# VH-VL binders against p14714r889to1111, part 14

Target 1, 223 residues: p14714r889to1111
Amino acid sequence: YLRHEVKDPEKAISFLQDLLHSSGLSEDQKRLLRTSVLCREQLAKVISDSDIEGIEEGYVELDCSEFGLQESLEAVVKQVMELSIERKVQISCDYPQEVSSMRLYGDNLRLQQILSETLLSSIRFTPALRGLCVSFKVIARIEAIGKRMKRVELEFRIIHPAPGLPEDLVREMFQPLRKGTSREGLGLHITQKLVKLMERGTLRYLRESEMSAFVILTEFPLI
Below, E stands for the ipSAE of ESMFold2; O stands for the ipSAE of OpenDDE; V2 stands for 0.75 times the mean of E and O plus 0.25 times the DockQ between their complexes.

## First folded at step 5 (VH-VL)

Design a26 (framework fv_felzartamab)
Fold by ESMFold2-Fast, scan of step 5:
Structure a26 (fold): chain C 223 residues (1-223), chain A 118 residues (1-118), chain B 107 residues (1-107)
Amino acid sequence: as target 1 above (223 residues)
Amino acid sequence: QVQLVESGGGLVQPGGSLRLSCAASGFTFSTYWMNWVRQAPGKGLEWVSGISGSGGSTYYADSVKGRFTISRDNSKNTLYLQMNSLRAEDTAVYYCAKSDYEYGMDVWGQGTLVTVSS
Amino acid sequence: DIELTQPPSVSVAPGQTARISCSGDNIGSYYVYWYQQKPGQAPVLVIYDDSDRPSGIPERFSGSNSGNTATLTISGTQAEDEADYYCQAWDSSTAYVFGGGTKLTVL
């Protein structure tokens, strides 16, 4: 497993940034390259050797700040929609109107990394067929604690057609890392560990006859 | 089963043009990067061109920039390579290859021979 | 821009260990892939991500990558392993880069 570190993401990011500024690119090509740069930047930030060690041991400290949930979801959806166009898999979004006014206190970047990794994996294992799509659903339950404290329980469901992810990949997500773990398996394993660092965070993978889904639960203080 | 089948190779004179095709089956063609890799007689492998799943991004080796154009038709599960201003140095077997494992190529076609000669 | 250098040939007796090197400046910072090609056939991916085997590739194939050298190792080499072997890396400046290839002869 010693050889499954992230390989020089700075070189790839630098090259993509250079291409993005090329006058020879179409607007569609520039848009896809911008998405690639952002995805690689997020990957580079989460999967350094130091971060992997800290995440595995539970030592990574969350960088908590005030953020808007709708802005975070829009950022994730934008990145996913750009990649879904490249892979020709439709994305359907379903979230409550309360999301538009939610101000949360937590680690916005880590939340976005969790959601983008699970959405990208769902897209990869969804056929590009008419009528099939990946559904991104948010369920929010607001709870008042005393007269001044409010929290929200958020459930993110990333639903895709059966059979979904390969069984080996789901096992890699939940089992200790081993020699032969793919980069995708490593990314999902780290995502699973990041969810555990979130307040009341849980990640499940469901398989049903017609669909499979990531179910992510986490809780945030409301501002 | 996953397979790639190339066609369109043949004999062409210097300065001429050829269009290669690659028919894909057994996987969701539109979700994968596709590549053309060539091999001159008795020589090694040389990557020529690559294209993203949507067709929105294309890459070319310096040796073919401005002469070759990679494209795809996802409705027909077919990859293309338009080769213009052909030179003797372009003589090679041209392979169609599917990207996977980050930046590796896991599925290859049988190849189609392109000979550039007078 | 990384250039990959392989020895042109390697010879081993049946049952012996074959080692094929792939040298490049700071190649240990890249993921390396290895392909096997038999005469008249398309290449077959035998190693990905430095050291991992695709499904169906015999356990006798292994890989390593550190510093300036990546190595493909074939333990207990068999007659059917006789082939040309190519290493490949991805470089952000040049995309796919192949080594020159090594002809493995099993004597």
Scores: ipSAE 0.000, ipTM 0.419, lowest interface PAE 18.1, mean pLDDT 79

Design a27 (framework fv_vulinacimab)
Fold by ESMFold2-Fast, scan of step 5:
Structure a27 (fold): chain C 223 residues (1-223), chain A 118 residues (1-118), chain B 112 residues (1-112)
Amino acid sequence: as target 1 above (223 residues)
Amino acid sequence: QVQLVQSGGGLVQPGGSLRLSCAASGFTFSTYWMSWVRQAPGKGLEWVSGISGSGGSTHYADSVKGRFTISRDNSKNTVNLQMNSLRAEDTAVYYCAKSDYEYGMDVWGQGTLVTVSS
Amino acid sequence: DVVMTQSPLSLPVTLGQPASISCRSSQSLLHSSGYNYLDWYVQKPGQSPQLLIYLGSDRASGVPDRISGSGSGTDFTLRISRVEAEDVGVYYCMQALQYPYTFGQGTKLEIK
């Protein structure tokens, strides 16, 4: 019945999350609620991104705020974990120690969207075979820009077994949108456009004999 | 061990048909785009046609649209070019080539001569 | 279609000297990803073409460091720092930004 009062699915989800948040929760329930909030925010981003022409032309503005990198990375892994378990593909995370204390100024939700889409694609194209996994690696390069200002260049590597993504899907990611673009290709295309909107953002797809990888570079002010 | 071996070709009269074939070995064929590139005697390279790894997407140069058909059989690791309504200007050495996103066309076949003459 | 124009079309060079080939496109090859979709190929006498450079400046496997690619947008250069006898051949640029892919006219490099 409560559901019948809310005609907008996004508002229905928000209402249910608010209701749960007002209850006494265990730590496990709090974790699930945090994940649920991030999923709703991702859904809101997808709905707002329905104007693909805006993203394609680069006039979409980033919603910058202070955020913790460790929390952002944990949220991304949690968002893709269900697919990882369903497809029996392990995710191995390799972060430098400084990530745990790193606070950045930038668009947290767009960063999560970029990382989750590339992780999901990597999982989809990794066979469920013993010893095969998706590796999520972060490299941080900190630079002082004077006495009191710092920035960090972040390199995200999402590594999966060769041969990786089909060549036509990778081409769809980087080529202009056209009639007949696949659902997966559209998602990856939006992802590469979002990377371009970020400070010094670049996205590459590498193929090697034993592995393939997404390599994402972006720069953030450190707080 | 990565190689492309071509077959087909020959002499045909204007208006005739020929089928070129390219057999791949040493790589996961179904993952890679395949292209046909031709070279008329004493002239430069011209890209003719391309096909996606799954076969779901095909592209053609304007000079061959409606006459040539590119296809692939991933179970046999082959890409084919069916050439119909051949013209004198189609006379060329035809190459098949593998492409990767990170590398352009990194592996090429040995070439097959097609001569269209009366 | 994207038109690719090379210069010079004939390039006689002295052994051990540097050589440069220019390639211009009728529209920008710089994609929103930040990469230039330009390849360089060489065809040596009696052989199939060989990939030298992809994405504007990345060397293909087995290509020596004396061969380099540079440029962005519509203006690209292939440079050979010290020409050797095995470099004889016809060099082609190709755009891979959109279908149909298109080649330049070719540059014939020969030793004086």
Scores: ipSAE 0.000, ipTM 0.429, lowest interface PAE 16.9, mean pLDDT 80

Design a28 (framework fv_ragifilimab)
Fold by ESMFold2-Fast, scan of step 5:
Structure a28 (fold): chain C 223 residues (1-223), chain A 118 residues (1-118), chain B 113 residues (1-113)
Amino acid sequence: as target 1 above (223 residues)
Amino acid sequence: QVQLVQSGAEVKKPGASVKVSCKGSGYTFTTYWMYWVRQAPGQGLEWIGVINPSGGSTTYNQKFKDRATMTVDKSISTAYMELSRLRSDDTAVYYCARSDYEYGMDVWGQGTLVTVSS
Amino acid sequence: DIVMTQSPDSLAVSLGERATINCKSSQSVLYSSNNKNYLTWYQQKPGQPPKLLIYWASTRESGVPDRFSGSGSGTDFTLTISSLQAEDVAVYHCQQYYSYPYTFGQGTKLEIK
């Protein structure tokens, strides 16, 4: 029933794209509208996922394969770079050295989807002011499980300036979807459901006086 | 080793205020929400509210909204629940419990008996 | 508010026999989009805080014996103890976490016959 509810937003995105090409808007107004369209386009992609009903129900099977963590993080940053540039919000990446050689077994596309949506949301709620940025940090904790098995616990921190996401948006992310749920809240709600499908996955939203952050924990077999 | 330790029993007169503490240990205090629940003698459980320890944002049960105040001190991993304008029917064991939004309350404090009598 | 009603208020069951406790909600706690029931069961022994037994109506908490099972959907829920042990003597509480305010049933006291 979610897919039926959000079919119209794809038409709205097309309409907004047409307006951008023909409008007499100022450059700042064009940029804001373009940023809005891009955010909604990313949300429509999440919502129109063929597995969305299964994701909500927690019954969808992860499509696991071997992948490189560095390549996945680079792909995620590339996916959000257009919005970063449009909003003039810098992304500061902080990865440990071990990430460059790390090969994991898991659902690469779902991991990228989770990270992209939380980064896009963080960029959207970050002012374009000097000294303010979105920080994307990775913390890796490697554990040996028996003689042949290694696992890594990955902590992704997506840090942005206070006040961060609106309170109602964070509420929508964690509570059952209801009438009046925003499109942004729907995208983040689906994202937190995807995190729950990951091995020992958890998603937290921290709110401090000077900063706010998404904290995502996932565990992967290490190849 | 994950545990919540609450302050000791309190005896108060009607109209007074009580402040119960709940110290977390063995986990990262700011990563779990803290719920407050009470239980009157021989009665069921009653939810008071929830606080996010990282930012201090709160949601109260409307029944307690005008009398209850939940706070945290992150430096000592301690949550507080203060209940003002106490009545005799506020006599109860008060519990803190940690939880995630999608899971039940998995770790509980030992409880604090608050007795309100003249 | 969602009103939670348990039945019976108390029951006595012989060791090794099946114990069944019921919980009804005044409105559905099933979220249709994810097909999850926002219902939790707790066990409370005398002088102790409640202990989480079951969440999502039927998912056992880690460390909970397999003789405990939860079932039901929407408004009608059941906690079953397939073979009662002496340590199972307790008050059992159901709770909905579908909407604020979170509400609990009145509790069911389980005793050995």
Scores: ipSAE 0.000, ipTM 0.418, lowest interface PAE 16.9, mean pLDDT 80

Design a29 (framework fv_ontamalimab; at its last look DockQ between E and O 0.51; V2 from the best seeds 0.00; counts 0 for: pae E 4.2 > 2)
Fold by ESMFold2, look of step 8:
Structure a29 (fold): chain C 223 residues (1-223), chain A 118 residues (1-118), chain B 112 residues (1-112)
Amino acid sequence: as target 1 above (223 residues)
Amino acid sequence: QVQLVQSGAEVKKPGASVKVSCKASGYTFTSYGINWVRQAPGQGLEWMGWISAYSGNTNYAQKVQGRVTMTADTSTSTAYMDLRSLRSDDTAVYYCARGDYEYGMDVWGQGTTVTVSS
Amino acid sequence: DIVMTQTPLSLSVTPGQPASISCKSSQSLLHSEGKTYLYWYLQKPGQPPQLLIYEVSNRFSGVPDRFSGSGSGTDFTLKISRVEAEDVGIYYCMQSIQYPYTFGQGTKVEIK
């Protein structure tokens, strides 16, 4: 359904990029446009990614570039807003200014794909009750290696009420694909494989008595 | 609070079928799987298979493949195990157990004794 | 099928003394996600099995701290630091890394 709603994605991205270069925009308008451009680029990459076998075998190459973490996180939240509104589930974001102001070198669109899928799944399996929300937290550990090159380990926590995902979807996420794998399970499995391709990437799913969480670790050069 | 309650004991003749029920309560039924484990008299535990209460997908142990059908009814929060073409070596206590990704089989039913004799 | 081998198959223990049960698997139980799919269950006389230890070393809720699990890869151990009368029963290790799930043969623990 979202593929059908993407209209002229290459042309839309080009138009938004041209508008961003306009001298008449405020800083808030520029940040909104950059976020919208990142959202459109994410959709275009998802639609064009048809080599599921390459992802499964682990030889998909990452497409690395410089990106701002704040714009990427905002694009992720925007990408899940339709489901958040439909499910009446609030998203609580917790990342300090130091983290959100970081500029990183890495595959921004694959990071967005990973975070969007895990966030969508968390929203999908949160009951629509008052006071329930999905918590999106980012924790950073900075390591200075050399005098000008710093690296950051990012820990993304996507926390939602227990029990979280159905047990068989969690199992499908980590097991080899089979012909009977559900659409939801396929998306989670691809996400797990993409995290494994990231530098020091790990994905875990925690189920505790009062909450469940995706915990994603990855590392990026800090610019 | 969380519990699995199974149907009562059954006595069957060879060649018959048995259907054991497992009624779940106190938790979100579709968030967990249901395993079936049997134990012949004086023997250890044998996993027979499981069913997803979310998708209805199953996986059966090869030894019972073709003779067993596991189903789940989300409207009644009840799982079923049908074992057909019974043999005397199917005499066992049959357990259902809730499957949790983190804790494994964390909640078990009381067991259902099935006796197959002529 | 992954074969789970327990030793010993039977223990007779004086109350208050330690007990140790070994479980060896025919294949590694460590998945690339970092989780080891090894569990310990106790079946008390006349009862269904109950979970004691999940993921090698984590005690399930309500399990006394005299129970501890350890090990990695293919070699695992359950220890009871002080055996009590309520600990009598059959202990099973179990793997769920692959279908079919398999149990060890069981270790019967009795009081002398």
Scores: ipSAE 0.329, ipTM 0.712, lowest interface PAE 4.2, mean pLDDT 84
Fold by OpenDDE, look of step 6:
Structure a29 (fold): chain C 223 residues (1-223), chain A 118 residues (1-118), chain B 112 residues (1-112)
Amino acid sequence: as target 1 above (223 residues)
Amino acid sequence: QVQLVQSGAEVKKPGASVKVSCKASGYTFTSYGINWVRQAPGQGLEWMGWISAYSGNTNYAQKVQGRVTMTADTSTSTAYMDLRSLRSDDTAVYYCARGDYEYGMDVWGQGTTVTVSS
Amino acid sequence: DIVMTQTPLSLSVTPGQPASISCKSSQSLLHSEGKTYLYWYLQKPGQPPQLLIYEVSNRFSGVPDRFSGSGSGTDFTLKISRVEAEDVGIYYCMQSIQYPYTFGQGTKVEIK
């Protein structure tokens, strides 16, 4: 039911984005439009996920294409900005310089989904104290495979102040889905499953006395 | 300091009910669960159940299923274990313990002695 | 239910000597996500249990380095390199991979 209801508006947004693209936009406006397109596409993909069971079982295929990592990260940060403002939690981004020029081959929309969900969760469960910050760090390790091929191992660290996620959400993230799984838990669980679909994808959640962190590892061909 | 403080000792007759409280302090109550574990005199540890302080979800051991109710009051950071239809074999020290995904049960209450005698 | 079996059930150790406790589970405690949900607790006389080891081999905060945990799958071991008087008590292994959580029978460690 929901899929049908959101399909037409989504298409309309897409159409409008195309029109805007053909209009005389400034470079900044083009950038914003590009980000909005990425967000829309991500939304469309999520809506198209008809079978959560499929994701759970790992039968979902990744749609791989060339994408810019910086654009992806920008889309992720924009997705959580509203919540960040509402909760008065700052986001500190720490990317290496190489990210700006890094072109990867993979499923960018799934990457955005993973990073946005984990970042949102981190913000959501950060105490609403003034001055608290969620750190979004990206570590890139480039590996040369032969003379012409390069791959990059990406580590995404999303660090947020203690106490972190509630225990049951962490459990729901890593445990099989059950009746009664929370909305938040389901999102985290799906996120975890999506990470596993990625090349050498791993997701860990660390809880320490002063901070908690999502650690996401994955590898992409570097173009 | 993270601590769990339980209510005092109880003496009950068979068929009665007992409600043990566990007050949490020193941490965000809703970020963790509460486990209840009991220990009969001279016996080992027996897990009774778990409650999420966040969602209120519970899981009970089958042995006490139907007789136990676990609750969590977020306003007071207090967990409760209500055990009904008490029997002599329910005589034990009852512990509450903070539940953590990684650490299991990392903080324990001091225990509450419940004696069921005619 | 997962049955946890400890051996031995009692151990008398001379101070300074090592001790070893085995814990076997009736099924694997390895989760699909790669974590093994095996824990060790010590209950000192007259006290509540306290966490020693989490996830097989990780010492909990404040736990001396003379304690070590090892194992995989269904076989686990707690070792004390040099037993001290303060180590007296009952040791329990516990699994939390599935409900109900279950404990071993306990191993009573005494000083000779």
Scores: ipSAE 0.614, ipTM 0.844, lowest interface PAE 0.8, mean pLDDT 93
Fold by ESMFold2-Fast, scan of step 5:
Parts: sequence; C-alpha cells; structure tokens
Structure a29 (fold): chain C 223 residues (1-223), chain A 118 residues (1-118), chain B 112 residues (1-112)
Amino acid sequence: as target 1 above (223 residues)
Amino acid sequence: QVQLVQSGAEVKKPGASVKVSCKASGYTFTSYGINWVRQAPGQGLEWMGWISAYSGNTNYAQKVQGRVTMTADTSTSTAYMDLRSLRSDDTAVYYCARGDYEYGMDVWGQGTTVTVSS
Amino acid sequence: DIVMTQTPLSLSVTPGQPASISCKSSQSLLHSEGKTYLYWYLQKPGQPPQLLIYEVSNRFSGVPDRFSGSGSGTDFTLKISRVEAEDVGIYYCMQSIQYPYTFGQGTKVEIK
C-alpha cells in the first residue's frame, strides 16, 4: 500500500523534471533540478524498501511487460548522470549493436533499479582522479528455442578502479539484513535479492588488482 | 606491502584495562574490516569481534560483550581493541586480522601478548 | 553458535606422504547466495595464523598446489598431497557465515 500511495507522485515528479531538463535553465535552476533528481532517487529507494519483507523471503512478483532494452539503458544512464557530474567521474558505455533493436519481456523498472543502484555505488567509490572512470558494458547472447521462441542472456559489467566497495558494503549486499545496516548497504542488499528474482539471475562482485566489478546475469524472452 | 603492526606486550593486574593497537599499511584502510582473535596459552583460536573501518560498525563475541570496545582511526589507519575488567582467563595472545568479504581474514598482525596476573 | 569439529586432532606424517584433515560444522555453511563460508588456516610455531584456503576450495595467493580443499554443506576436507617440512604447524578450519565466527579445535601436523 505504501508503495502505491507514493508511486504516482514519483512518476509526476519525474515527468516534471524531464520537462524542466529540456528547457533552458539558469545555473541556480540547474542546481535545483540536480537536487530534485537526487530526491527522486531517494524516493525510489523508499518505494523499494516497501517490498523488503517480500523481497527478503522471495515472495515478490515481477511486473512483466514488453520493453526496449536500448530505452531502458538510456534511462539508467540519465538517472545516474547527475551523480557522475557531481563527483567528476566519467561513465563509459559499451553496448553491442543488437541492443538498439532488442524488445524484451520482463520487469523493466526492476531492471533499471538493479542497474542504477550498482552504477551509483560504482560512482560513489571511484576517486575523482584524471583517467579514472566507470565502465558500463553489456554482453548479449541470443539463443533460439525452436522456430518461434528466442531468449537472450544479458551480462552487465560495471567496472571501476580497485579496490572498489568497502568490505562491509559487499558483506551487507550478500548477508542477511541486520540493525545498523547502512542506507547504501540496504540498497545493494535489495538489489542482490531483486537479481535473484530475475530469470536465471546472478550478481557477483569481483575484486582484482587494478579493477573491481559488478557482474549481473539475467535472461529474458526476446520478441 | 600489506601489513598490520600491533603494539607491544602488556602485563596487567586483575580489574585493569588494556588497549591494543593495530596499524595498517599498504592498502586502503577504509575498504576492509578488522577482526580481533585471541589465543590463550596452549589453546585454540577464539574470535573476539569485528569493526568496519568504513562505517565504525562493530560486532562483539558474547563472552566479552560489555567489556570490549573496538575503534578505528582513519586518519592514522589504526584499529584499537580496549578490554576492561581484566581477569586471569583473559591472558592470551591477541591478533588483529584484516577481514575481506571474499577471502575472510587474509592478513594478520604479529600478535600482542597480554598477561593478567596478580 | 556454530560448532566446528576437526578430526584428527594430531597427525604425524613421513615427508612426502599425504595428509587429510576433516572439518564438520553443526549447521550448513552454505549461504542462500551460493557462497560457502569455510576457510582453512595454518599456524606455524611462534607465528600468527595464515590463510590457506578460502570458500572451501580456493587457494589463497602464494599457497602451493599441494594444498586442496573440498566439501559442501557441513562436511569439509583439507588435503596435503605431499607433506613438506615447512607444512608443520596447527591447521584450523573457520566459518564466517554467522556471528560469532568460530574455529575448529585445530589439528597438529608433525613430521616423523
């Protein structure tokens, strides 16, 4: 119930922000818009938190519909762009050509939530140093099942400089929730649980000498 | 080179307190937790607790809860364990160990001998 | 608390012979996320413990190929294919799935 009460105001705010962003704005107006985008992101996390009991126990149903992958990836990058600018961290996107025409059946908003949360975390823990960036890569493997059905396995890699996330955030992502869990850790934990609800969903966090990465695997019916 | 260097040996009377330090070098201090593990003479390893160098969050073993405080100073990359109301059964070598989510406790300090005697 | 039980408590091996240590936990160390929180440590005389194996079967950096870990759920094994003089010490298994983290009693490995 709380999620439904807040969902429509959040969409209205998003619509108004998109309209303002298309307009010529003063520097003070741009700062206010950036603040409102961050507030909307916080509101999206509150909406996510409303499902926490069901998500933790695996009883949440996905709201599946047809959507375009290219449009979803563009929306995610736009959602994180303000933090990217504020923290002076560049985002490099690498998508295969097939993405531009992909139509998927699945939960678009939950996919965007997963990708935005992992991108935001990667940006937060990347130093604002010359030459350092967050790389957002997509790998698509299309599988034909019979003559009339196709599926795609999508691998999302969000790569950032080592050492990456603090140990307690990685721990909070995979361990059961407890009192004192940070807001960031709670967001990552919910994200990890949401990935598990996706078809063949897996989330890994890799640490290597020069880089760290989120690796997210999901599978979708392809139309 | 990743290293944890601990303070020197301590001899205390029952009822006193001891504060052991653990100075980290060679890595980003705030990216890892610090565990404290003790070993009584001729005995096995006993976990005391853990602290996040990032958040300052702690979790203590029930046996020492109420008598132990773990802290971390990010400006000096140093973790501390303060154990109060010392008893003879607190006599042990105390180790700090870096906690990594993937590897567990992967880097250990050299140990600090704490002797509690009258 | 999760209880970790090691067998045997001591081993005396001829150089070049294999050694095997068992570790049993009072409950499963497999987390819902697919990770098993089981580690093996070696404590050489007069030294702090050193990590040998993490997540059941993965060798930590610098650990020789002669060490291998296996197992699942509640039953785990550390094997040394050919024991060398430098392998002498006390071996501990540990779990970190639940607070408090707990160690086995230790297995003393000596050369005959």
Scores: ipSAE 0.049, ipTM 0.615, lowest interface PAE 6.9, mean pLDDT 84
ESMFold2, look of step 6: ipSAE 0.294; ipTM 0.686
ESMFold2 (binder alone), look of step 6: mean pLDDT 95; pTM 0.962
ESMFold2 (binder alone), look of step 8: mean pLDDT 94; pTM 0.962
OpenDDE, look of step 8: ipSAE 0.387; ipTM 0.771

Design a3 (framework fv_cemiplimab)
Fold by ESMFold2-Fast, scan of step 5:
Structure a3 (fold): chain C 223 residues (1-223), chain A 118 residues (1-118), chain B 107 residues (1-107)
Amino acid sequence: as target 1 above (223 residues)
Amino acid sequence: EVQLLESGGVLVQPGGSLRLSCAASGFTFSTYWMTWVRQAPGKGLEWVSGISGSGGSTYFADSVKGRFTISRDNSKNTLYLQMNSLKGEDTAVYYCAKSDYWYGMDVWGQGTLVTVSS
Amino acid sequence: DIQMTQSPSSLSASVGDSITITCRASQSISSYLNWYQQKPGKAPNLLIYDASELESGVPSRFSGSGSGTDFTLTIRTLQPEDFATYYCQQYNSYSYTFGPGTVVDFR
């Protein structure tokens, strides 16, 4: 099932090539679609059998470096753009102004992997009906931690129409991997484990009468 | 060790206001959902309100919606419940509880008694 | 919101007995159900989460089962410290709701 997961970028490339060659897309739209397929290919390369075992047991080390939060969020949205187009489900982004200048120390690729997987799942389980959208909201709380160090708590909310994800899929996300775990369940389970590797990381799935949401909380040193 | 300690419960007249506090220790407070659960004397448990780790999401039981406000100060590891327009039916022991990422309320405080009476 | 009911409302049992408590939701909650124990004058204690998962530190004589709308808590070989009130609680949707409780008394 991991091989099939890695094959998804090839289908994305084929789909995007067809759109670029036969569609009335603007040059900006063509650039965004090209960027999306490249970002998806890079993220797919991160997942391997060795990584899965390390992530599951919690001993994989994060590859921390300085990165810009705005650029990471843009890459994530671009990566999920093709499914958004296929499903006719719009993505509405709501970021605080300070995000544009925010530089963090952490694992940029793993953060993008977490956000991409939860956005893709939200889009996949949103009906293609007029007026329905997935909302991607970021909430930032900056704190001074003694001696001129600053940290930021980031809350990512990926809100989508009720009923949201199937109950079995949400259960697979939080329970140990076993024989018969679905491709989608494996992806979400890895995502949940990656969030736990992040500093102060938590991931929850909420259900309400009109909406469901992934709520991801993590903390980063602020540069 | 992981602990929660509620405070602020007193006797209040109907229509009055009261703020409860819950002091947390022994865990990374800002990463966990926190909740208030109440129990009227001799009655069962009633969920009152919940708040996300960052404070960005809050939820309320219909019985308290519009009257109660939940908040937190992560720099002080403290959870709050602001109770306005108190009614006799709000008389209860109020517990704060921590929720694990598995959604269970695994750590509870000892409770603080709020009595609403004339 | 989702209504929770428990059966029986109370039961009498002896040390060494095996007992079952039933919880029913007014609509499907998949496995999003917790069980709590509350002893007189004490705060509740989490026993079971996600319908069947035993909380760390809880004795193995406790077990939970069920999915959808019907759930059971089983206590095998009841011990003196197990005489308490037991509550189920759904977390499939906010507002969370508790069952009315089941009182387990000494017979």
Scores: ipSAE 0.000, ipTM 0.412, lowest interface PAE 17.1, mean pLDDT 79

Design a4 (framework fv_cemiplimab)
Fold by ESMFold2-Fast, scan of step 5:
Structure a4 (fold): chain C 223 residues (1-223), chain A 118 residues (1-118), chain B 107 residues (1-107)
Amino acid sequence: as target 1 above (223 residues)
Amino acid sequence: EVQLLESGGVLVQPGGSLRLSCAASGFTFSTYWMTWVRQAPGKGLEWVSGISGSGGSTYFADSVKGRFTISRDNSKNTLYLQMNSLKGEDTAVYYCAKSDYFYGMDVWGQGTLVTVSS
Amino acid sequence: DIQMTQSPSSLSASVGDSITITCRASQSISSYLNWYQQKPGKAPNLLIYDASDLESGVPSRFSGSGSGTDFTLTIRTLQPEDFATYYCQQYNSYSYTFGPGTVVDFR
């Protein structure tokens, strides 16, 4: 079971957090504690999934509701802000104007989980150098399917400087889970499986000479 | 070296039963989905059945539902296909293959021939 | 169930030709499509997964494209070892389905 396997890492993080909190903390130690909290929250999201085996096997039910795309994107950026600040890596957001008024029907929390995980990984593998940033780009293609139904195809590009993610980590993302899969690899693997559960969901990792990118495609009904 | 080896294919009478085995080596068997694919003589590929790494989820083609069962023994690195109520249309080479939800069937056995005839 | 069709059912080609095989799904399957090659008397081998990703060890002359219902496999500069039967396969839904195959024969 995947849930059982990740419980030990969660307990280790919790113990570290408690130990650091009880001591007299420097500013650096406070930042480490906040990073530990963020790591714990990300790990807890994976653990709290009601059916991780169902996600792996492709039969979990999505919890669909109406949501605003702009609000979801803002929530994602806020979720990753602590790591962005700690690593001194800026996030540059490039959204079409129509995103601000776009209301979708779908699984908002799963979308946020997918985008947060890919952004966190991009931040972790971006050097803290002047002029280098993670670019979060959205491309929206709207189509009227009939008289009253509209759909939007969303392409999310999370672009970061080359070389990007280690080759082993990208392999872990797309290969079946194995003994010794890293925590980061487990998170990305689950993310990749979650993308496939989304309508028209695809996740790719591109390597180019100057940059690398996660490219996520998914489709939503428009409300 | 990653290998799959099927066995058990023989001539059986219509209405008979047969169990196929697939022995896996060179990879961590329990972490991969496994599938059976068949090919009738001179015809195309037909997916038959799939099983999750844990054995908790199984799937079947409509043509074999209720007649075939898929199982695995992860302690022995072996995949099974139990075939009951065999029909002439079940005559085929049966391949086992290592599979993943995203990837195709990247490793295949050499196949075992099942002939259903009087 | 999702039905898969391939076009053409067969084609004749010469070494050095570029060929294209098409695959259509009866409903949208996003990019959940694989391509396989099968040589006479042998098991199939995976060429392309997720519509366009080249399997490790497969020559770069093979490429895949498409999304939704229409997909293509292209073989650039055909080699003697490429004369085989090619199958598409969807994995958008269990039960998985294969196309009927396209035979690439020597002219």
Scores: ipSAE 0.000, ipTM 0.408, lowest interface PAE 17.9, mean pLDDT 79

